# Ledger of designs, part 56: VH-VL binders against q9umr5

Target 1, 268 residues: q9umr5
Amino acid sequence: SYKPVIVVHGLFDSSYSFRHLLEYINETHPGTVVTVLDLFDGRESLRPLWEQVQGFREAVVPIMAKAPQGVHLICYSQGGLVCRALLSVMDDHNVDSFISLSSPQMGQYGDTDYLKWLFPTSMRSNLYRICYSPWGQEFSICNYWHDPHHDDLYLNASSFLALINGERDHPNATVWRKNFLRVGHLVLIGGPDDGVITPWQSSFFGFYDANETVLEMEEQLVYLRDSFGLKTLLARGAIVRCPMAGISHTAWHSNRTLYETCIEPWLS

## First folded at step 21 (VH-VL)

Design kh106
Fold by ESMFold2, look of step 22:
Structure kh106 (fold): chain C 268 residues (1-268), chain A 122 residues (1-122), chain B 112 residues (1-112)
Amino acid sequence: as target 1 above (268 residues)
Amino acid sequence: QVQLVQSGAEVKKPGSSVKVSCKASGGTFSSYAISWVRQAPGQGLEYLGYIIPIFGAANYNEKFKGRVTITADKSTSTAYMELSSLRSEDTAVYYCARVDFDEYGSYPMDVWGQGTMVTVSS
Amino acid sequence: DVVMTQSPLSLPVTLGQPASISCRSSQSLVWRDGNTYLNWFQQRPGQSPRRLIYKVSDRDSGVPDRFSGSGSGTDFTLKISRVEAEDVGVYYCMQGTHWPRTFGQGTKLEIK
């Protein structure tokens, strides 16, 4: 029988958004237990990411306990950051495939009219003032805001991303890395036509330098120093990169070709 | 120079709702946050919540969860606080106040509205 | 919630004499950017509050230099070196580091 699948949604999202993904899994892997976590829906997805991690942790513990041979995670957008933190903080997780579906894994520096309710004007150069404050860090968007022009503020102020990336020292760094490395596969999905994740290479652990030149994963300090285990995972052959053009941000979980190419092979 | 002007006094019956407006003039409305604070007669200051208009994102004191809603309209530079299921202990002056931000920190409540008296009585 | 405790709650003072107000927090107010977000507000009778001091010791524009703030971590003080008639009112400390933001109980300054 197939391992259970746990699905974690993104910003302003709900479990209904995954109805097509559930249908695809049912068709190709009949009998698979799929749980779409119905926590922090809609506006509640703005809660601090550590609060969300705690809530999702409490929800996944009984699911993992009932499946001693392992589970898979499919985590969309902001949800991919929640899931990566889960893999770090849970010393008892049994995740085989962690499928990161267009997630801003190295952060977000986006200022696009395509998601008007998120960034209605060209304000990305000024958002650091709000985000790198106690007020801004109380919202999930600011927990992964990564302004490449104010790296010192990011490193000091980030309550979430700088910690799970090992960019700021903390007492749990060694344990979190060990826990993350227990994952069987890290499946990275994203593409240039996403329109929201900026740079889109953040879904593959790429990000801007101070000149807004994208450095790929293997050029990032967190990779080179192996801060949370990316270099070790790549050396094991445990990182799968599955880029796909022509998919907008809201369509990743409802595209059959994407599912068949990038997700289906990893749902053992 | 930023100014905050609030809507006028309200007299309400128990069980009803009130919506107080806070119009900002001067400055860039999307560059700061708006806090809401109340003061019952003869009492101290009590924090209700705040909104960051650029995100449309509000945070609420748990004490008022389920009864308070804070919104903003960027096109009119106006924040709103709505309090539902009113009771007599909600009688207070309600203030809005700005939170400003720069490279060096955050600066709460440098500009205050004039206050809006809300009286809840049968 | 972070509890902000002021003392004294009532402060009668003779004109021209100094005044001192203490504020203690139940948790450190140092945020990870290195700033301490402790503020002092003055509310004159019948008026909205106004900010006097931010970041422990920085005076707002138009605040006389006879007002000074000091302290660190959890223990803070507002001093008025020479009280004037216009200083009558209620003084509040407020922390901006932790959610929810919280005020002290207030200190009512009155002329003897």
Scores: ipSAE 0.857, ipTM 0.945, lowest interface PAE 0.6, mean pLDDT 92
Fold by OpenDDE, look of step 22:
Structure kh106 (fold): chain C 268 residues (1-268), chain A 122 residues (1-122), chain B 112 residues (1-112)
Amino acid sequence: as target 1 above (268 residues)
Amino acid sequence: QVQLVQSGAEVKKPGSSVKVSCKASGGTFSSYAISWVRQAPGQGLEYLGYIIPIFGAANYNEKFKGRVTITADKSTSTAYMELSSLRSEDTAVYYCARVDFDEYGSYPMDVWGQGTMVTVSS
Amino acid sequence: DVVMTQSPLSLPVTLGQPASISCRSSQSLVWRDGNTYLNWFQQRPGQSPRRLIYKVSDRDSGVPDRFSGSGSGTDFTLKISRVEAEDVGVYYCMQGTHWPRTFGQGTKLEIK
């Protein structure tokens, strides 16, 4: 039998968004138990990410317990960060494949049409004023805001991303790294036509430097220092990068070609 | 300069709901947060929650166990505080106050509304 | 929750004399950006609260220089060098570092 699949949604999402994905999984892997977690849906997805991590942890623990052979995680957009944190704090998880589906793994610094919808009167260059404050950090979107022009504020003020990245020292860094390294495979999915994740390379742990030049994963300090295990995972062949063009952000979970190419191979 | 003007006094029955408005003028509504604080007669100040209008999201003091709802209308630069399942203990003056932000940090509650008296009685 | 403790709760003062109010927090109020979000508010009878001091020691515009704030970490003080009749009211400290935001009990300043 196939290992159970757990799906974690993104910002403002619900389980309904994954109906096509469920169909694809059922067709190619019949009998697979797929659970789309209906937690922190809609506006509740703006809750602090650590709160979300705790909630999702409570939901996945019983599923994992019933699947001693392991489970697969498919985590979309903001959900990818939630899942990475989840795997970092759980010392007994049994995740075989962690599929990060167009997630801002290295943070967000975008001023796209998507952000303009959320922030119609704001520019990305000024969002740091709100996000890197006690007030802003109470919202998920600020928990992974990564302003390359205010790196000091990011490193100090970020309540979530800087911690799970091991960019800011904390007493759990070693343990979190150990826990995360329990994953069988890390499958990174994203693409240049996403239109939301900015830069799109963030889905592959690439990100801007101070001049807004995109550096790849291997150039990032988190990789070079192996702060949460990326270098180790890559060395043992546990990281899979699956870029795909022509897919908008809201279509990653409903594209058949993407599923067959980037997701299906890791559900066995 | 920024001013906050609140709606008028309310008299409510126990179990009902009240919604107080706070209209901002003289500034950029989307650049700051709006906090809500209340003060029972002869008592101190209590923080209820706040909203960041640009996010359209609010954070609440859990003490109120989901009875408080804070919203904002960016088109009218107005924040709202709704308190449900009213009790006599909810009788208080309710204040809105601005939280401002710049590159140097946060500046909580530098501008206050005039207050709205809410009386809960049978 | 962070507990803010003011002392004294009642402060009778002779006109022209100095006054001092203490505020202690149960946790450090230093936030990750290096700022300490401790505020002092004045509430005159029948009026809305007015912020006097922010970030421990910075005065708001229009606040007389006879008001001063000091402190660090968990211990803070508001001082009035020469109390005037218009200073009558209740003074509150507030922390803006931790959630939920919390106030001190208030200190009632009266003229003897």
Scores: ipSAE 0.916, ipTM 0.957, lowest interface PAE 0.5, mean pLDDT 95

Design kh118
Fold by OpenDDE, look of step 22:
Structure kh118 (fold): chain C 268 residues (1-268), chain A 122 residues (1-122), chain B 112 residues (1-112)
Amino acid sequence: as target 1 above (268 residues)
Amino acid sequence: QVQLVQSGAEVKKPGSSVKVSCKASGGTFSSYAISWVRQAPGQGLEYLGYIIPIFGAANYNEKFKGRVTITADKSTSTAYMELSSLRSEDTAVYYCARVDFDEYGSYGMDVWGQGTMVTVSS
Amino acid sequence: DVVMTQSPLSLPVTLGQPASISCRSSQSLVWRDSNTYLNWFQQRPGQSPRRLIYKVSDRDSGVPDRFSGSGSGTDFTLKISRVEAEDVGVYYCMQGTHWPRTFGQGTKLEIK
């Protein structure tokens, strides 16, 4: 039998968005128990990410307990950050494959059409004033806002991303790294035509430097310092990078070719 | 300069709901948070919650157990506070106040509305 | 919740004399960015509250220099160097670091 699959949705999302993914899984892996977690749907996805992590933890623990052979996680967009944090705080998780589906793993600093919709009268260059405040950090979107021009503010104010990245020192860094390293495989999925994740390389732990030049995962301090285990995972062949062009952000979970190429191989 | 103008006084029955408005003028509504604070007669100040209009998201004091709903209309630069299941203890002056996300990082309520008296009586 | 404790609750003062109000928080108000989001508000009779001080010691525009804020961590003080008749009212400290935001009980300043 196939290992259970747990799906975590993204910002302003719901389980309905994953109906095609469920169909694909059922077709290629019949009998797979797939659970799309209906927590923090819609506007509730704006709740602080740590609050979400706690909620999702409560939901996945029973599922994991019933699956001693392990489970797979498919985590979309903002959900990918939730899942990474989840795996960091859980010392007894049994996740075989963690599939990060177009997630801003290294943060977001975009000014795309998506952001214009969310922030119609604001520029990305000024969002730091809101996000790096006690007020802003009470919302999920600010928890992974990563302004490359205000790195000091990011490192000090970020309530979530800087911590799970180990970029800011905290007493749980060693334990979180140990926990995260329990994952069998980290599958990173994203692409240049996403249109939302900015830069799109963030899905692969790439990100801007101070000049907005995109640096790869291996050039990031979090990798070089192995602050949460990326270097270790890569060394043991546990990281899979699956870039794909021609896919918009809202289509990652509904593309058959993407599923067959990047997701399906890791569900067995 | 920024001004906040609130709706007029309300008289409500227990169990009903009240919705107070707060219209901002003279500034960029999307660069603010709007806080709501109340003050019972002869009492101190109590924080109810706030909204960041640009996010369309609010945060609430759990003390009110879901009775408070804060919304904002960016097109009219107006914030709203609705309090349901009204009780006599909800009788108070309700204030809106601006939190400006400026370069100084004050994050305090530097502009206040004139207040709205809400009386809950049978 | 963070408890803000003011003292005294009643403050009778002679005109021209100095006044001091204490505010203590149940936990540190230092935020991750190393700022401390402690505010002081003045509420004159029949009026809306007015912010006097933010971030412990910064004065708002139009606030007389006879008002000053100081403190750190959990202990804060508002001082009025020479009290004037227009200073009559209730003063509140407020923390903006932790959720939910909380106020002190208020200190009623009166002229003797």
Scores: ipSAE 0.911, ipTM 0.952, lowest interface PAE 0.5, mean pLDDT 95
Fold by ESMFold2, look of step 23:
Structure kh118 (fold): chain C 268 residues (1-268), chain A 122 residues (1-122), chain B 112 residues (1-112)
Amino acid sequence: as target 1 above (268 residues)
Amino acid sequence: QVQLVQSGAEVKKPGSSVKVSCKASGGTFSSYAISWVRQAPGQGLEYLGYIIPIFGAANYNEKFKGRVTITADKSTSTAYMELSSLRSEDTAVYYCARVDFDEYGSYGMDVWGQGTMVTVSS
Amino acid sequence: DVVMTQSPLSLPVTLGQPASISCRSSQSLVWRDSNTYLNWFQQRPGQSPRRLIYKVSDRDSGVPDRFSGSGSGTDFTLKISRVEAEDVGVYYCMQGTHWPRTFGQGTKLEIK
């Protein structure tokens, strides 16, 4: 039988969004137990990411315990950051495939369609004032906001992303790296037509330098220093990159070609 | 010149709800946060929660455990605080206050509304 | 919750004399960016609170220089070098570092 699959949703999202993904899994992997976690949905997805990590941890523990041969994670958008933190903080996780579905793994810096709806004018150059404050860090968006023009503020203020990336020293860095490295495969999915993740290469651990030039994963300091295990994972052949053009942010979990190309091969 | 103008005083019965408005003028409503603070007669200040209108999201003091709802309407530059299941202990002056995210990192409540007296009595 | 404790709670002062108000927090107010988000507010009789001091010692615009703040970590002080009649009211410290934000109990300053 197939390993159970756990699905973690993104910002302003809920478990309903994954109906088509569930249908695809049932067709290609009949009998697979798939659990779409219905926590922190809608506006609750703005709660601090560490609070979300704790809640999702409590939900995944019994699923993992029931499946000693392992589970798979499919984690969408903001949910991919929650899942990466889970893999770091859980000494006892048994995740084989971590499938990161258009997630801002190196952060977000963009006037996205969602942010433009909230901000009629561009706010990305000024959002750091809110996000790098005690007030802003109490919301999930700010936990992974990454302003390349204020990197010192990011490094000092981030309560989440700078920690799970090993960009700020903390006493758990070695343990978190060891835990993360127990994953079997890291499957990175995203594409240039996403429209929300900015830069879209954040889904592949790429990100802007101070000139807004995208540096790819292998050019990032966190990769070069192997701060949380990316270089080690790549060297052992555990990182799979699956970019796909023509898919908007809300369509990643409802595109059959994307599923068949990027997800299905990893649901052993 | 930012000003915060609150709705008028209210008298309410126990078990009912009250909704206090806070209209901002003379600034960019989406660039700061609105806090809500209350003060019972003869007593100190108590923090209820805040909203960041940019995110459309609020953070609540758990002491009020689901009785407080804070919202904002960007089109009218108005924040609202609703307190439900009112008790006599909720009799207080309710203030809104701006939190500015300036380059100095002040993050204090630098502009306050005039206050709204809410009296809960049977 | 971070408990903010003020001392004294009542402070009668002679006009022209100094006043000092202590505020202690139950845990450090130093945030991860190395700033300390301790604020002081003044509430004159019948009025809304007014911010005097932010980040321990930074005076707000229009606040007279006779008001000064000091301290670090968990211990903070507001000082008025020469009390004037307009200074009567209640003074509150507030921490902005931790959720939920919390106030001290207030110190009522009165002219003897």
Scores: ipSAE 0.825, ipTM 0.916, lowest interface PAE 0.8, mean pLDDT 91

Design kh35
Fold by OpenDDE, look of step 22:
Structure kh35 (fold): chain C 268 residues (1-268), chain A 122 residues (1-122), chain B 112 residues (1-112)
Amino acid sequence: as target 1 above (268 residues)
Amino acid sequence: QVQLVQSGAEVKKPGSSVKVSCKASGGTFSSYAISWVRQAPGQGLEYLGYIIPIFEAANYNEKFKGRVTITADKSTSTAYMELSSLRSEDTAVYYCARVDFDEYGSYGMDVWGQGTMVTVSS
Amino acid sequence: DVVMTQSPLSLPVTLGQPASISCRSSQSLVWRDGNTYLNWFQQRPGQSPRRLIYKVSDRDSGVPDRFSGSGSGTDFTLKISRVEAEDVGVYYCMQGTHWPRTFGQGTKLEIK
């Protein structure tokens, strides 16, 4: 039998967004128990990410307990960060494949149509004033805002991303790294035509330097320092990178070709 | 100069709801957070919650157990505070106040509304 | 929740004399960015609160220099060098570092 699949949605999403994915899984892996977690849907996805992590943890623990052979996680967009944190705080998770589906793993610094919709009167360059405050950090979107021009503010103010990345020292860094390294495979999915994740390489742990030049995963301090285990995972062949062009952000979970190429191989 | 103008006094029955408005003028509404604070007669100040209009997201003091709803209309630069299941102890002056996300990082309530008296009586 | 404790709660002062109000927090108000988000508000009779001080010691525009804020960590003080008649009212400290935001009990300043 196939291992259970747990799906975690993104910002402003609901379980309904994954109806196609469920169809694909059912067709190619019949009998798979797929659970799309119906937590923090819609506007509730703006709650602090640590709060979300706790909620999702409570939901996945019983599922994992019933699946001693392991489970697969498919985590979309903001959900990918939630899942990474989840795997970091859980010392007894049994996740075989962690599939990060177009997630801003190294944060967001976008000024895209998506951002303009959320922030019609806001400039990307000034959002740090809100996000790197006690007030802004109470919302998920600020928890992974990563302004490359205000690195000090990011490192100090970020209550979530800087911590799970191990970029800011904290007493749980070693344990979180150990926990995260329990994952069998880390599957990173994203692409240049996403239009929301900015830069799109963030889905592969790439990100801007101070000059807004995109550096790859292997050039990032979190990798070089192996702060949460990326270097170790790569060394043991546990990281899979699956870039795909021609897919918009809202289509990652509904594209058959993407599913067959990047998701299906890891559900066996 | 930024000004906050609140709606008028309200008299409500126990169990009902009240919705107070706070209209901002003279500034960029989307660059602020709007906080709500109340003060019972002869008592101190109590923080209810706040909204960041640009996010259309609010945060609440859990003390109110979900009775408070804060919203904002960016098109009219108006914030709203609704309190449901009113009790006599909810009788108070309700204030809105601006939190400015400026370069100075004050994050304090530097501009206040004139206050709205809400009386809950049977 | 962070508890803010003011002292004294009642402060009778002779006109022209100095005044001092203490505010203590149950935990440090230093945020991750190194700033301390402690505010002082003045509320005159029948008026809305007015912010006097933010970030422990920074004065708002229009606030007389006879008002000063000081402190660090968990202990803070508002001082008035020479009390004037217009200073009558209730003064509140407020922390903006932790959620939920919390106020002190207030200190009522009166002229003897």
Scores: ipSAE 0.916, ipTM 0.955, lowest interface PAE 0.5, mean pLDDT 95
Fold by ESMFold2, look of step 24:
Structure kh35 (fold): chain C 268 residues (1-268), chain A 122 residues (1-122), chain B 112 residues (1-112)
Amino acid sequence: as target 1 above (268 residues)
Amino acid sequence: QVQLVQSGAEVKKPGSSVKVSCKASGGTFSSYAISWVRQAPGQGLEYLGYIIPIFEAANYNEKFKGRVTITADKSTSTAYMELSSLRSEDTAVYYCARVDFDEYGSYGMDVWGQGTMVTVSS
Amino acid sequence: DVVMTQSPLSLPVTLGQPASISCRSSQSLVWRDGNTYLNWFQQRPGQSPRRLIYKVSDRDSGVPDRFSGSGSGTDFTLKISRVEAEDVGVYYCMQGTHWPRTFGQGTKLEIK
């Protein structure tokens, strides 16, 4: 009698990466229908994020339709941004728990060990030149790149993150906020030893100011303006923060203690 | 400054493949993109796709999807374009061109290779 | 795909006289940052293309000031104030705003 669970993977990832998470769910919630979406695998995860959102939307519609009592989302890394966009663009979603598993919700500004084979030298201070161009915005990494030293370029060039954060005016802002606010719980998971998400507090809607000092969620303008509903969700007790130290980026979905502490309680 | 030097002319039969190289010198290879453009005899320019070497990721014109592969080798500062299942209509000069990501947002194809003639005939 | 339409396709000009080439796009070329990524290229006989103009009106280094670009949105013009013998070739507009990038058909400039 458990709600179905939908799993959305991250960059350079596939459904196989979640085999341990599936095992944990089967053990603690036997009979739960769990679907790990097998879309945009491997290098296809570099496709523009709006393209990925459209594809995942088409895949989740029939699953949600079969479960009128609601579903849960577990969304890992880049997948957490896809899922947040889904919650905004779907007028008819029935998501109870949105579990954001080490996702760069306020963006990324760092060389990543996870992608080191792509980035042999430190490029974070100069990557804005690629990412804030028409050419760079055609790849997912650039859709959430957030250089705190070039905020003007970020705000103007971002095709994805600045829009779903409500940092740029757009005609859908009111509808997207309304849709996002229909979620039952927003469960934020991440930690200081992740090694990829930079700053790691991005997983909790924290991010750098211009001096690379981390401002927490409640200090962010998007929270203070309640641009997409974070302040409203926090006020009604719908935001759960579950930080955990000692977990590297690729291990979040294969750590039993993390699952038992941060995920299991929300799979009603 | 930046120069792009391409591999030599090729004559191919229909159904085969061709791989054209584009060696960059000057500048930082990982800091720009490489585009591929072709020009059939007496015709205009047609865009095939591009690669951003730092991402090792390419974007392809849908008209060539499934037949074109664009790669880069950062250690040799060389980009490659491979076109498979060749047809007589693929006879063209194939150019590589740099896209520089400067502060002024020029983003054009500002440096071009010399071109590689590919002739497809039976 | 964004269609780029040039006119004229053939442009015979008298040496020392002005020349004008039109380029029209099927969609606005204004990107979200407010810039318009419309480029002009020159291809001299037997040579690779060479960029003349980027962002509608900005001349590349080493391009003579007799070349100028103008326009907005969907309508663009390349002008040569006084045509010289070295200007013979084919001129292409290209848009860099939308994927895939697309070229106009080319305008062949010849001295009468």
Scores: ipSAE 0.809, ipTM 0.912, lowest interface PAE 0.8, mean pLDDT 91
Fold by OpenDDE, look of step 24:
Structure kh35 (fold): chain C 268 residues (1-268), chain A 122 residues (1-122), chain B 112 residues (1-112)
Amino acid sequence: as target 1 above (268 residues)
Amino acid sequence: QVQLVQSGAEVKKPGSSVKVSCKASGGTFSSYAISWVRQAPGQGLEYLGYIIPIFEAANYNEKFKGRVTITADKSTSTAYMELSSLRSEDTAVYYCARVDFDEYGSYGMDVWGQGTMVTVSS
Amino acid sequence: DVVMTQSPLSLPVTLGQPASISCRSSQSLVWRDGNTYLNWFQQRPGQSPRRLIYKVSDRDSGVPDRFSGSGSGTDFTLKISRVEAEDVGVYYCMQGTHWPRTFGQGTKLEIK
């Protein structure tokens, strides 16, 4: 039998967004128990990410307990960060494949049509004033806002991304790294035509430097320092990178070709 | 100079709802957060919640989370506070206040509305 | 929730004399950025609250220099060097570091 699949949605999403993905899984892996977690849907996805992590943890623990052979996680967009944090705080998770589906794993710093109202270009340069405050950090979108021009503020004010990345020292860094390294495979999916994740390389742990030049995962301090285990995962062949062009952000979970190429191989 | 102008006094029956408006002028509405605070007669100040209009996102004091809804209309630079299932204990002056995310990191409520008296009585 | 405790709750003062109000928080108000988001508000009779001080000691524009804020961590003080008639009202401390935001009980300043 196939291992259960747990799906975590993104910002402003609901379980309905994954109807095509469910269809694909059912067709190619019949009998798979797929659970799309119906938590923090819609506007509730703006809740602090740590709050979401706690909620999702409570939901996945029973599922994992009933699946001693392991489970697969498919985590979309913002959900990918939630899942990474989840795997960091859980010392007893049994996740075989963690599929990060177009997630801003190294944060967000950009404007797109989809989020233009949320991250207008005119405000991008000043959004740090909001996000790196006690007021802004009460919202998920600020929890992974990563302003490359205000690195000190990011490192100090970020209540989520800086911590799970191990960029800011904290007493649980070693344990979180150990926990995260329990994952069998980390499957990173994203692409240049996403239009939302900015830069799109963030889905592969790439990100801007201070000059807004995109650096790859291997050039990132978190990799070089192996702060949460990326270097170790790569060394043991546990990281899979699956870039795909021609896919918009809202289509990653509804593209058959993408599913067959990047997702299906890891649902065995 | 930024000003906040609130809607007029309200008299409501228990169990009903009230919606108070707060219109901002003289600044960039999208650069602010709007907080809501109430004050019962002869009592202190109580924080209800706030909205960051640019995010169209609100955060609520858990005490009122089930009954308070804060919204904002960026096109009119107006914030709204709706309180449902009104009780006599909800009788108070309700204030909106601006949180300015300036370069100085004040993050305080530096501009206040004139207040809106909401009376809940049978 | 963070509890803000003011003292005294009633403060009768003679004109021209100094006044001091204490505010204590149940936990540190230092945020991860190193700032302390403690505010002081003045509310004159029949008026809306007015912010006097932010981040413990910074005065808002138009606030007389006879008002000063000090403190750190959990203990804060608002001082008025020489009380004037226009200073009559209720003063509140407020913390902006933790959610939910919370106020002190208020201190009623009156002229003897």
Scores: ipSAE 0.920, ipTM 0.957, lowest interface PAE 0.5, mean pLDDT 95

